# VH-VL binders against UPF0305 protein MTH_811: the designs that were tried, part 2

Target 1, 155 residues: UPF0305 protein MTH_811, of Methanothermobacter thermautotrophicus (o26902)
Amino acid sequence: MKGSDALIMALRNMAATLGVYDLMEVRVFLERSCRFVQERYRAIYVDAYMSMVVDSVLDLKAGFSGTPEMDDARYSLRDALKRLDEINAPTIVGLTVLYRTYVKGEPLHPPGTPFPGGFEVEKKDGVHYCPVKDKQSDNPEALCDICIARQSPLP
Below, E stands for the ipSAE of ESMFold2; O stands for the ipSAE of OpenDDE; V2 stands for 0.75 times the mean of E and O plus 0.25 times the DockQ between their complexes.

## First folded at step 1 (VH-VL)

Design a7 (from a6 with heavy chain R100F G101W Y102S S103G G105L L106T F107P E108Y Q111D H112Y; framework fv_acasunlimab; at its last look DockQ between E and O 0.04; V2 from the best seeds 0.00; counts 0 for: pae E 11.2 > 2, placed apart)
Fold by ESMFold2-Fast, scan of step 1:
Structure a7 (fold): chain C 155 residues (1-155), chain A 123 residues (1-123), chain B 108 residues (1-108)
Amino acid sequence: as target 1 above (155 residues)
Amino acid sequence: EVQLLEPGGGLVQPGGSLRLSCEASGFTFSDYAMSWVRQAPGKGLEWVSGISGSGYSTFYADSVRGRFTISRDSSKNTLFLQMSSLRAEDTAVYYCAKDFWSGYLTPYYFDYWGQGTLVTVSS
Amino acid sequence: SYVLTQPPSVSVAPGQTARITCGGNNIGSKSVHWYQQKPGQAPVLVVYDDSDRPSGLPERFSGSNSGNTATLTISRVEAGDEADYYCQVWDSSYDHYVFGGGTKLTVL
């Protein structure tokens, strides 16, 4: 079987074991990762991420039958797994990141996510752009290295 | 526009306690994490403690952990540092500072600083 | 824990260019920020995110960061630039702010 089919099967099997406790672990992880984020942005980031996690798990539990649409050239799957292990990411976070990046080809922050200074994640001509991707390069919890988004062309 | 006012300071004996305060104005206080940074006479800057905008998360330098407690009161726009078991080594000017960052996860720098409060620990 | 190294002093003549370095292991992968502190005053942010400048600061202040060295550059130095300069990074492994030891800039 193709590597992408094996990945989908692994993610579906993983999703089948997830429950409420795993969702609580995600919220704890996100609150810690966002602890110094300005309060008005913190709730938006946490809620958006939680919605993305729930949608990913439900999609996989429903037996996602599509073909992966994108291969991310920036990280091999093995390097991505190593990254998630380095930060002690909860299993459900790992599932969400891998599903969004390697199966859906969507960013970890959806289009419209606001950042300080009035900038937003945007999609233009099929490419996702994030205004702060390069500014998070020294923060392993940001997971920007695994994210599909490109740095916005901002000064 | 943005102001961080640090009333007072003090002379305290070793083993004593002292509470510092920092009154913020000119910005939405509860939206920003805040820190305390100190500077011993003739020495460099040393970060002491930080608190999230909500007050839920607090962080401490190893040298003060267990002795100092950072807190905030959003109704008064005031940041506090409760210092206990003070040592001669804690003698310093203490600055409150407003945390800022251009990214979305952790703070990286201080965009505004208070004028500093001198704390002297001596017998 | 992460350590930042600065020279204790730098001297420069008025109108010339001062360069203050900040050394750290792989510091080029971190965001470096710079503060100016004049005697008896609180620090003031002069450069953030390696090379960005706060509004209202002269264009004479600039920064760079690559490899193991970050540099604050002050061109056409004026007497009023005489101060202590500190570099600073965030150490995400320990949730700590790290400051360099400071550099005293003397304008002769």
Scores: ipSAE 0.013, ipTM 0.632, lowest interface PAE 7.6, mean pLDDT 81
Fold by ESMFold2, look of step 2:
Order: C-alpha cells, then structure tokens, then sequence
Structure a7 (fold): chain C 155 residues (1-155), chain A 123 residues (1-123), chain B 108 residues (1-108)
C-alpha cells in the first residue's frame, strides 16, 4: 500500500486513544469468539491474544516498529478493514490485527500457541502455519480469514 | 445527511482571542477525527489543527502551535478552535472538516467540509 | 514539513484533457487526495487514495501517482470544471496534513 507511513501513523493515533476499558472489551470479544474452543484451551487462547494486544499497543505507543511487511497477494488491507467492520470488532482488536498482519507480518496466534493434540503455530521457510485455520471457516466471529498464517499441511 | 455548521467568526484586533465552533450532525461524532483548515483571502488551503475521535491526540501546524488549541465536546457534537495571540496573517476563512472512514483506519483525507467562517484580524 | 508543489494555473479548451501535477519528494509512496474548490465555496473531494473516485463523480476525473509526481486528469473538460484544485497528503514525520499551493483551471 502506498501509504505505509500513513498506516503506521494511523495505528499509533488509534493506540493513543486506548485505555483499560478497551482491554475489557477485547476480552469479552475474544471469549465469545472462542466459545467453540475446547474448554481446557479457552483461557490459554484468550490470554495469548491479550498478551499480543498489549504488546502491540505498547510497541505503537513507544514509536518502535519494524519495516512494514505488506502483502496484497495474501490479504488486501481494504478487505481486512471491511471484515473488521462487518464483525463489529472492537477498535483495539482491529488495531492489533492490522499491526500484526501488515507491519510485523506475524500471525494472530503467536508462534508456539498450543492447540489440542500437541500442535502449534509454526514458522517454516518464512511462512507461518496454523493448525486450525480451516476449522474456523464457519465461525462468523473468527478472525482467521484475515490472518496471514496458512493451514498446516499435515493433519 | 452529514452537516458541519460553523456559526460565528468575527473581527478581532491583533493580540486578541476568539473561539470558533463547528456543530456536527448526521454521523457519530466521536468516531471521527476532525480538523480545521483555513484559507487567507486570495490564497490556498492551509491545514491548521486536527484532533482524534477520542480527543486524546491533537495536532497543530507550526504556524499556530502554542497560540491555538483544538478541542471537542462529544456531548454537544461540537468541535472548537480556541485562538489567542492573533496576528494579521491569521485572517482567513476557517473550515471544519471531517475525516472519511468510521472504521479502524482513517485514510487521512476530508470527505465533508463546513461552509467556512471568516476571521478578520485587523487593527 | 513536507512540501507539495503545484503549477499556479492550467488553461485548456473545452473538450480537451487537463492534467494538474503535484510534485513531492517520493510522493509515489504516499496516498494523494485531490479537492475541487469553486469560487466562494468549500472544497469538495474529487479523487482520493491516488486514483479512487467518490461516488457520483464523473469518470472524467482520474488520478495517478508514481515517483515524484501525482497527477489529476480531467478528460473532456467542461466549463463547470473551472475551479481551483488542491492536492493533499499526510506527513507522518510531523503529523501534519499538507496541501499543495493550488492550481487554477481555466476553461477557454
């Protein structure tokens, strides 16, 4: 996207407006989004996402960010914005998704996030793989369709 | 229908003060960044100041920093510009302007503009 | 502060194509927006994000942006297109909106 500096500045401006109420809103949203996840793993997934949200907000507030990794071939920024609006995602969720996807080039589940059966999000040959991406295709509140990770090739 | 109405304006002596207001309707005011843009007689557009939807982040052109204060009151759907230490070069039509997208990224352009209000700074 | 440079005026005959340039260092890496302002009126957005047109604007309005130059193109110019035209970007280094100096389009 031609406005890469505009994207980073927009994200920093959004981060500047966030407080504790926004974090509570994220937790409620994530708990609803994970309602189909096995009970044993729900808290683990919610806590992992919350850590990612906090880290993203802190990075943006401090002004520390890497070189943007834009990949229109994988997922259009415009399509991500439309999806976030469609699901009425909280602002802080949208900020985190966009920062993680388009600035850091990292999946929404951090590498090492555990899944049932001992599977994890992994990085192989520069590509992130998520063991459950295709399993979430019918969840209307899932964010997997805008995540950069691909479905893991092995069952 | 989005409307931005800048009632008032006025004639002020150099060194004086004036507060501009912009009353917004037809959209959820607190979701959108807002700006003031001015145009001196016979001159081009000059961005003056901007404020985020929450009001936390404020931005100023170098020509007005320290003299102008932007603010908003979401309970009244109103944008303000408090101008002080006014100079002759501050004479202009002042427009309030709304950023476009209600979602997560503002594209940093203005989709709606007010009618403008004239501020004249003269001795 | 980032600088945008526009020619002060452009004249075209009716039915011809007007091209209004907006120069800036590496402007091709920025999103460029264009406004039309008729005498005594507020500006109106006519092109955004380099080349996108607001709904209801004629296809005659188009834009491009690469290298150090963005261009607003108005094909089959009509008398009603007489106006001042401004380009605009966001300058992330200073957190400023920046306008070009404006170009007066005259339809002769």
Amino acid sequence: as target 1 above (155 residues)
Amino acid sequence: EVQLLEPGGGLVQPGGSLRLSCEASGFTFSDYAMSWVRQAPGKGLEWVSGISGSGYSTFYADSVRGRFTISRDSSKNTLFLQMSSLRAEDTAVYYCAKDFWSGYLTPYYFDYWGQGTLVTVSS
Amino acid sequence: SYVLTQPPSVSVAPGQTARITCGGNNIGSKSVHWYQQKPGQAPVLVVYDDSDRPSGLPERFSGSNSGNTATLTISRVEAGDEADYYCQVWDSSYDHYVFGGGTKLTVL
Scores: ipSAE 0.006, ipTM 0.524, lowest interface PAE 11.2, mean pLDDT 77
Fold by OpenDDE, look of step 2:
Structure a7 (fold): chain C 155 residues (1-155), chain A 123 residues (1-123), chain B 108 residues (1-108)
Amino acid sequence: as target 1 above (155 residues)
Amino acid sequence: EVQLLEPGGGLVQPGGSLRLSCEASGFTFSDYAMSWVRQAPGKGLEWVSGISGSGYSTFYADSVRGRFTISRDSSKNTLFLQMSSLRAEDTAVYYCAKDFWSGYLTPYYFDYWGQGTLVTVSS
Amino acid sequence: SYVLTQPPSVSVAPGQTARITCGGNNIGSKSVHWYQQKPGQAPVLVVYDDSDRPSGLPERFSGSNSGNTATLTISRVEAGDEADYYCQVWDSSYDHYVFGGGTKLTVL
């Protein structure tokens, strides 16, 4: 069995144990993590991420087996686990982060997610770009290092 | 048995170009990222460039960005490093290195190295 | 850029324990790997993922990583252990591999 296959199986097993109570933990975690985000965007980010978490869990519970996107990873699985542990991320958040990053090959914010200045997460020529990828120094709990998105170029 | 063979080294003048190759065997080539690491005479190891298994992602050290190009041919199990605008400070033994990626631990380390090929940049 | 700092040299008597350190800011949050390089040879992986050992390597080789320091430990040092040792990490901030400056281990 390929390592990537082992990962998806592990995530599926994890997802099988998750329930409504875990979703509550996600919201609390996100509210804390978004405390440095401008108020007008907080609700958007929290709701968007909640939806991603739910979708990820449902996909995994349904037995989803996508093509691993390991080539796009900028963070090792081991280091990602260390980071998740360091910020005390709930299991369901960790699962979502790992699933999107290493299995789905998707950023932690979906394309179309708005940011200040009229910018948004974009996908161009198969590459995901985020306007604030390298601008998270004030958020010690940011997971941008794990995220597959690249810093958006200057307009 | 994993093998990495590195032909292509040699003497080149400053400003010149040189293409290194690394032929891999003993593993599924496309499943693993590959890197070039160099070592100047009497100095330490310096990572030069890396490329993902699919070839989609490439990475470069600041010292070589814009001058070196990493690529791979999966049909030939071969890794390449096209070097241009070579400088004296590029003189080094260049190693081909296999990156080890696993599902649980994508460790980003080099589990196998070639024997290296010497590149000398001198007038 | 992320920097790894190693002592330039370490000396030990045969049978003793050698410890080679690798310093880096919050290196404990990274996976550290170690390579052995003997004169005129290519590097060889001796420790990966902080403390794991490749098959075929003696149990004398071990590693640890916490805080700001990773350590390669070689117990019951033999003459054949004399080599240069390099620590290495991946830096996701700049998408590059980083090596320490290397440590020359001398067996007295």
Scores: ipSAE 0.182, ipTM 0.757, lowest interface PAE 2.4, mean pLDDT 89
ESMFold2 (binder alone), look of step 2: mean pLDDT 91; pTM 0.937

Design a8 (framework fv_acasunlimab)
Fold by ESMFold2-Fast, scan of step 1:
Order: structure tokens, then C-alpha cells, then sequence
Structure a8 (fold): chain C 155 residues (1-155), chain A 122 residues (1-122), chain B 108 residues (1-108)
């Protein structure tokens, strides 16, 4: 049995216990994490993330199995769990991050998510790029180190 | 209302040190990344250093890395630039500037201080 | 290191249109900001994110950015527009802001 199969089962069991109250906790967490972002862009980021969280929970409740896209050696599941515990992330945030990164191989901000300065998350030649990943490297609350997206390259 | 005030510059000898300050008012200081930009007499603008709103991330131009330290004190709404090992080439008017977007360092500078003259000479 | 190239000077008659260019390799993929600086004064933001204007700035100021050239356009130029203009980008690979050398706009 692959580790990803065990992870999917654990995530499904967790998703079965989640409700609307848990989604409210995610919004509060995201608003705190994005408090320094301009209000007009903050709303877009939070809404995009909330849509992704809702979709992830619904997929897991429906029994989605997926195929993992991430290299476990770079983003060890155990290290990711330790990281989420250290920043005291809500359980639903942890579920969503682990599901997107290790099961779906999708970035935490969907492609097309706009960022200040005219940049956005985009997919080119099978690789997801995020304009803000490196700028968050010193932020202890950021989850960019367990996101599959790479920093957008110089032109 | 929204403003950045830079109290006094200085004259220092080569190899000396000087700390610049920039006092913010009229906005939530900790929500915005800040930068220092300098301009040598008769020359153009040169970015020196930047700091995130939280203070977690600091960045420096290659010309000042290892000699200058940027910091901020949210309780005083004040941005600092500690300059060490000063050279004649550091002689310039130094401006503090606020990033337009918030805590992201790559945004435009929408509010500028009035500038502080730093002269490095014997 | 990334380099931005501006013409050192541009002259224009009152009421005409001034165009100040900012050249950079694939600059169209970056967000360009423009600053106006008058003698003895701090710079003032006139265009950000290629084409957006700060509140309170006249609509005579506009910007564009594509390919290897960004352009600041000042329509119906007034004597008060005489100043130095600087373009600026953030170089994400090196975590640097880069300024152009500046363009002196003379209104005669």
C-alpha cells in the first residue's frame, strides 16, 4: 500500500467530520495570514482559497482517490505535519494543504489567482508558477514550502 | 495626513557609522513594506534596502550588503537604516518610501519622506 | 543585474504630447512604475502597474508596457510638468528594485 493511499483514507475520515463551522475557522486563519495584503487583493486571495478548500472537502467526502504528483523526498509528509502543528494551523487547513500537495499535485492558489503588480499564478509546460513564493520564504506562518508551485522566473 | 518624516541628516567621516530614522503617521505602519532609496548629488535614484511590514524579510542592494541594516519599530511607527563602514560613494540624499500594495516588497512607492542628506567626507 | 534604459532628455512644446520610454529585456512581463521628481523635492508616483494612476493625478498621465519598451505618455503638457522622470521595476530573481537613469523633460 502506498503512503498516499493511507493519507487519502485519513483525509477522507477527517473530511467526514467537517462542517460549516470549520470553514469559518479557515476564513479567520486566512484573513490573519493576509492582513498585510491590500484589501482589494486580500478579498480575491481569501475567496479563491475558500473555494479551493470547499472543493477539496467535497471531493474527499465524495470518495475521490486521485494520484499523487509530488516527490515525497522534498516535502516529507511527516515534516509537513510537523510544520502545520508548529504554526497551529486549523485541521481543515492541514487537510486541504496535504490533499492539494500530496494527492492532487495542485497549487494552494489556483491558476489565474491575481496578485498585486499585475502577476498571477499560471501553469506553463506542466509546471505551476506563483509570483509570491520566494517573497514569503521568511514568513514563519506561510505554507509556501509545502506548495507545489515554483517562483515565477525572470523574463 | 499620510506622511513620512525624516529628522535630520549628518556629516560623518569615512569608515564611520550613522543611523537614519523615518517616522510614519496617518496609516497602519505594520501593514506596509518600506524601502530606503538614495540619490547622489546630480545622479539618479538608487534603491538601497527594503523590509516587510512584519519585519521578517529584509533585502539589500549589492552595494550596501553587509554594511547597512534596515529595521523597524512598530511601537514607534519608525523605520531605521543603520549605516556602517561609510564610504564617500555613500554621500546622497536618503529617502524612506512606503510600498503601495501592503506587505509585498515589489509594489510601487506611493508615499515618500522629504529626504535626509548624508555627507561622507573628511 | 537587470538594466532599465531611458533617454537622458526629452523636449516638448506646451500643449503637445510627451513620450518617455523605458527599455528593458522583456519588460512587458514586469510591472512598471513611474515617478516625477522636481528640483529639491522627493519623487512623486505618477503611474503604477504599467498604466494605473494614483488618486488625484490628472488623466493627462498614462502608461503602457509591452515587449521590450514601457512608455510614460503626458498629454497636453504644461510648464509644471517639467521634471525628471524615472521608471522602476522589481527584479524578482534577485530581490532588487531597479530604477532607470532618469529622463529630464523640458517644456519650451
Amino acid sequence: as target 1 above (155 residues)
Amino acid sequence: EVQLLEPGGGLVQPGGSLRLSCEASGFTFSDYAMSWVRQAPGKGLEWVSGISGSGYSTFYADSVRGRFTISRDSSKNTLFLQMSSLRAEDTAVYYCAKVHYGDYLWGAFDIWGQGTLVTVSS
Amino acid sequence: SYVLTQPPSVSVAPGQTARITCGGNNIGSKSVHWYQQKPGQAPVLVVYDDSDRPSGLPERFSGSNSGNTATLTISRVEAGDEADYYCQVWDSSYDHYVFGGGTKLTVL
Scores: ipSAE 0.000, ipTM 0.494, lowest interface PAE 16.7, mean pLDDT 76

Design a9 (from a6, 13 letters changed; framework fv_acasunlimab)
Fold by ESMFold2-Fast, scan of step 1:
Structure a9 (fold): chain C 155 residues (1-155), chain A 123 residues (1-123), chain B 108 residues (1-108)
Amino acid sequence: as target 1 above (155 residues)
Amino acid sequence: EVQLLEPGGGLVQPGGSLRLSCEASGFTFSDYAMSWVRQAPGKGLEWVSGISGSGYSTFYADSVRGRFTISRDSSKNTLFLQMSSLRAEDTAVYYCAKTYSSGWYFRPEFDYWGQGTLVTVSS
Amino acid sequence: SYVLTQPPSVSVAPGQTARITCGGNNIGSKSVHWYQQKPGQAPVLVVYDDSDRPSGLPERFSGSNSGNTATLTISRVEAGDEADYYCQVWDSSYDHYVFGGGTKLTVL
């Protein structure tokens, strides 16, 4: 699958099959993937991610017709699909990841998402920065390699 | 407390344009989809347009498609409806309405409504 | 273009039970929401997701939805319940919100 139009069509077709029950599976997946995040931040993280997931699904159901801003990601689309299969990601998670990274060019965690230590996802000079991207290298379920965000520079 | 304030109604001649606004407070604005719902004098409720929380997806009723544009400004917590090519049949009270969303679920019911603003299209 | 059908009016005596129907093809597969609107006021959500009530609403309001008919039930009706009532669904095939034509509840 290549080309923004073909990708958008495929994502729209997948979104059309998704409903409220699929959101339950996303929550389970997120709780598993963020099990090492302190509990008080997990709720904020999960809620922010769920809001983003819902918005992405609704955007696709509405028949997205804007101009895609496809940005470079560490993984090619083919490798991203392989990665999602390896971690057995729910369909709705895969759809959201592909939509944000390869169609919108936005990070998987929206700007302003808080993390322990007073760090946040930030956008500076057109680039998105995540404070925990490199800290997830040992997490087998992390999707940071598919995310457009870069690691925040050292202070 | 959730509040939606609509200051932008008025009188417009047929073929004219008008922008409605709805100022939101008391909730995280960008987390919720918003809609415009209108009601002609003595008639029922009619959904006009909707916009996702991010502002990326917009929806329109067939009767207004191509003439109305919905938008939002998250920095001002404000929803807009730009109306153009207005017709006598667009005369109505226009309500902005917030969807209900709770944690994991998007629910399409409207849990809060603005006070409504009267738009009169008359020569 | 999904269509919801409501009776234009329903009359009930104080203290009795009012039932307002909302007809739609296979509406039992959709989530139905109900709004109350009094003259000169914005609508107020009174029942959502077929049968749930918002906080602060009297337990006298209830709903059901099956087959081709959803019903709003108002028990022990009071004069203050006199209003127009609208049912509403989301039509996922067209990504549209659909409202019924409204029912005027008269408390005599």
Scores: ipSAE 0.000, ipTM 0.480, lowest interface PAE 14.6, mean pLDDT 77

Design b1 (framework fv_bermekimab)
Fold by ESMFold2-Fast, scan of step 1:
Structure b1 (fold): chain C 155 residues (1-155), chain A 123 residues (1-123), chain B 107 residues (1-107)
Amino acid sequence: as target 1 above (155 residues)
Amino acid sequence: QVQLVESGGGVVQPGRSLRLSCTASGFTFSSYGVHWVRQAPGKGLEWVAAISYDGSNKYYAESVKGRFTISRDNSKNILFLQMDSLRLEDTAVYYCARGSLWFGELSYYFDYWGQGTLVTFSS
Amino acid sequence: DIQMTQSPSSVSASVGDRVTITCRASQGISSWLAWYQQKPGKAPKLLIYAASSLQSGVPSRFSGSGSGSDFTLTISSLQPEDFATYYCQQANSFPLTFGGGTKVEHK
């Protein structure tokens, strides 16, 4: 990739080939990635992420025409692509992560996503905060390094 | 300053009941899952029971299922363990412990512990 | 249930020594492992969570490593206050289980 325009075109071409059976593969991957999350919360997180995946695919199929936002993710685009390959992420997961981080400038979990203890993803003064970003570094399948959200102050 | 203080331990007879309490202060009790962990004299640690932040989910070790009941009163910042049909094998110091939220999930790590309360049996 | 096996059950060491304690899970637990320190008559204290993350306020001489089924706690240079019993604990699934403990005692 040379730039954001090349990325957007690649993501749009990828989205055009995806169907409902590809979504089943991504659900399996997300359930595996969340296997150590308590079962009560695992379903909530998987469903929230699946909704984000579907929205991203549909947005790209409709022909994204907005201006890409600047991201502050730790990983460069090149490093993000390498990371996705290392964890053998399904194509749809890779598409969703790259689209939200490098095109939309949005977190991988939308604002309002609930976490145990009453904590949630929030947006304050233009910055997205996630209560679990730093804590997920111990999960080998976690994609938090690619996400634009910053760690929330926790009690 | 986070504090957990257990009470209610004592000497009981086999088959009787005892209720342990753990009073929390220095943090928002209603935001944390909390656990009971016991330790028999001279032995290692054994997890006993857990309750989610809102009391909707409860978990028990197999050895205490059907005999022990965990509950909480978030308005008073108190955790309870109701122990019925007590056995000699239940002899232990009982600790309450806070589940940490550092990974944003209901934590299975214990970042703060009470001082413990001893449950023992008369012969 | 996931069984946690610690080795050794005890180790004799002197101040300044490097001490290594191991913990093995009967099933894969990824990085969902914690280490605790317990001194006689006192409650345990959390040292390490998520296999390798140092708890706030814990000295940097303590470190954890490993993933999957095999884990290690290392004390790089033993201090007088480190003579204690150490426990590993899996945080993967209920029921939560602890290792049998390793007593670090004076040589």
Scores: ipSAE 0.000, ipTM 0.488, lowest interface PAE 16.4, mean pLDDT 78

Design b10 (framework fv_bermekimab)
Fold by ESMFold2-Fast, scan of step 1:
Structure b10 (fold): chain C 155 residues (1-155), chain A 124 residues (1-124), chain B 107 residues (1-107)
Amino acid sequence: as target 1 above (155 residues)
Amino acid sequence: QVQLVESGGGVVQPGRSLRLSCTASGFTFSSYGVHWVRQAPGKGLEWVAAISYDGSNKYYAESVKGRFTISRDNSKNILFLQMDSLRLEDTAVYYCARGDYVWGSYRLEGFDYWGQGTLVTFSS
Amino acid sequence: DIQMTQSPSSVSASVGDRVTITCRASQGISRWLAWYQQKPGKAPKLLIYAASSLQSGVPSRFSGSGSGSDFTLTISSLQPEDFATYYCQQAYSFPYTFGGGTKVEHK
């Protein structure tokens, strides 16, 4: 048994127990953690993140059939769990982070949400690039350290 | 209205110390990284130092490392620059400038607001 | 340190002229370049961020372009209030560095 199979099973079991009240907890968490983000970006980010959470839960409930991607080079699962605990992330947020990073190999920044300047996370040759990952290194509430995306290189 | 107001500049002697302050208003100071940028008379802009929103990370230009210390007091919305072992080369108008937002990745915007500047000069 | 070379050092222009200012980085900085306007005795004002994004409240006659190491600021139709010194600045890595400035002065 591979560790990634055990993780998928655990996440699927967790997803099976989640309901609408857990989604409300996520919105409260996101609005609190983003309270200092400029209003226009906060609203777009929160809504997109909620959609990402819902998609993750539904994907797991439907019995995800893809090949898991695991990258322990930067953060082990142990370190990721510790990080999520440190910021008091709701269980469903933790599920979303772990599923996207360690199972799907997808970035944590919600798809379709632009950064200031109109830049977005881009996928090139199988690698996800984020224009601002390194710029978030000073923000302890950012989960960029456990995100699959790499800092965008010079074009 | 966002405002940054510098103070503490003046005439100093080489080797002495001076502390600059920058008082912020009109925004949540504790949510932004802030910077010091200087400009010598008739010269261009030179970045000096930066401090993260919570004060945990500090960065300095090589020319001031070991001599200058950046700090902040989020309870009073004040940014500081402690300047020790001052040299003639430190003669400049010192500006404070607003940098990065905590969660919105606003480093892409550069310095969107600046103070009016405070002059540090020498006489001999 | 990333060195920013700005050209020209000065340009003489008339109202209505198209003015082009160039900035070159000593290494690749992707899109992390800002442009500032500074008038005598005043603090700099942000015009363009992320190489090509116009700052809120800045007139549309200002535009930025470029990526990598070569960048351009263009003023499509110079106005009387545009006579000033312009600076580019890389935000790619610490220490942040500015170009030497370009003075746009009356012909």
Scores: ipSAE 0.000, ipTM 0.497, lowest interface PAE 15.2, mean pLDDT 79

Design b11 (framework fv_bermekimab)
Fold by ESMFold2-Fast, scan of step 1:
Structure b11 (fold): chain C 155 residues (1-155), chain A 124 residues (1-124), chain B 107 residues (1-107)
Amino acid sequence: as target 1 above (155 residues)
Amino acid sequence: QVQLVESGGGVVQPGRSLRLSCTASGFTFSSYGVHWVRQAPGKGLEWVAAISYDGSNKYYAESVKGRFTISRDNSKNILFLQMDSLRLEDTAVYYCARDEYSLWSGYTLGMDVWGQGTLVTFSS
Amino acid sequence: DIQMTQSPSSVSASVGDRVTITCRASQGISRWLAWYQQKPGKAPKLLIYAASSLQSGVPSRFSGSGSGSDFTLTISSLQPEDFATYYCQQAYSFPYTFGGGTKVEHK
């Protein structure tokens, strides 16, 4: 079995155990982890993240039939699992992070996430760019280390 | 009220040491990164040092590396700047300022709360 | 280090004038630029963060624009309380650096 097949099976098995109660718990986790984010951005960020989580769980429960798009994330899968454990991430958050990073090749900042100054995560020539990734270098709870997005290049 | 108050400035001799303090009140100090910024008489602002909200990361301007040490005590809501091997060019009003480090959001804003400053000067 | 160059160093203006101050970074800093106002004898006050976002409590006559390396602070109609020195500051990477300041003084 290739590593991508094993990972997808594990994520499907995880998704099968998740219900509405788990979705309620992830809101609490995100609100706590975002407590230092200015109030005007926090609610929109949480809602956007929840939509991404729901989409990930539903896709996996439907038995994901697309082609896996493995990325070149800086963290190994083992290190990513350790990182999620260190921050006490709920299973559903861990599932979403692993699915987007190692299967979909999508960034962890969800579509529609507002950034101060009108920044957006963008994709150019197959590479995802985030304008704020390097700003998280001193945030010990950030998951940017295992996100596929790269810091936006110099103009 | 959200406030930062500096203390510890004074008249010093070149080559001596001085420790500045900045006391925070009215907000959760342990949630914020904080900075030291100085301004020489009649001159512009110069960023000196910063410390992350948990004290694990420290940053310095090249002009003070190896001479100044930034630290914090989150249990007492106090920021410190230990200034060793002081030089005449260190003459300035020293401000402490709060910058918000956002968990999971990936942004640093600017310095939104400033103290009134404490003067460090030298007997010539 | 990222160098921040402000222009002009001073500007003479009258109440009601439109004042424009520019700031140039020696490399791209995206939108991670803040603007501060400093009145004589007082600590700086944050006016604008992320290049164009107005800090709460700051009058709407202040606005910021720009991205990458070129930035502008505009005061649309100068008021008596706006005579002050203005500074830009990059928050893109450490060490943080300030521009040299622009003094807005009476004509």
Scores: ipSAE 0.005, ipTM 0.501, lowest interface PAE 13.3, mean pLDDT 76

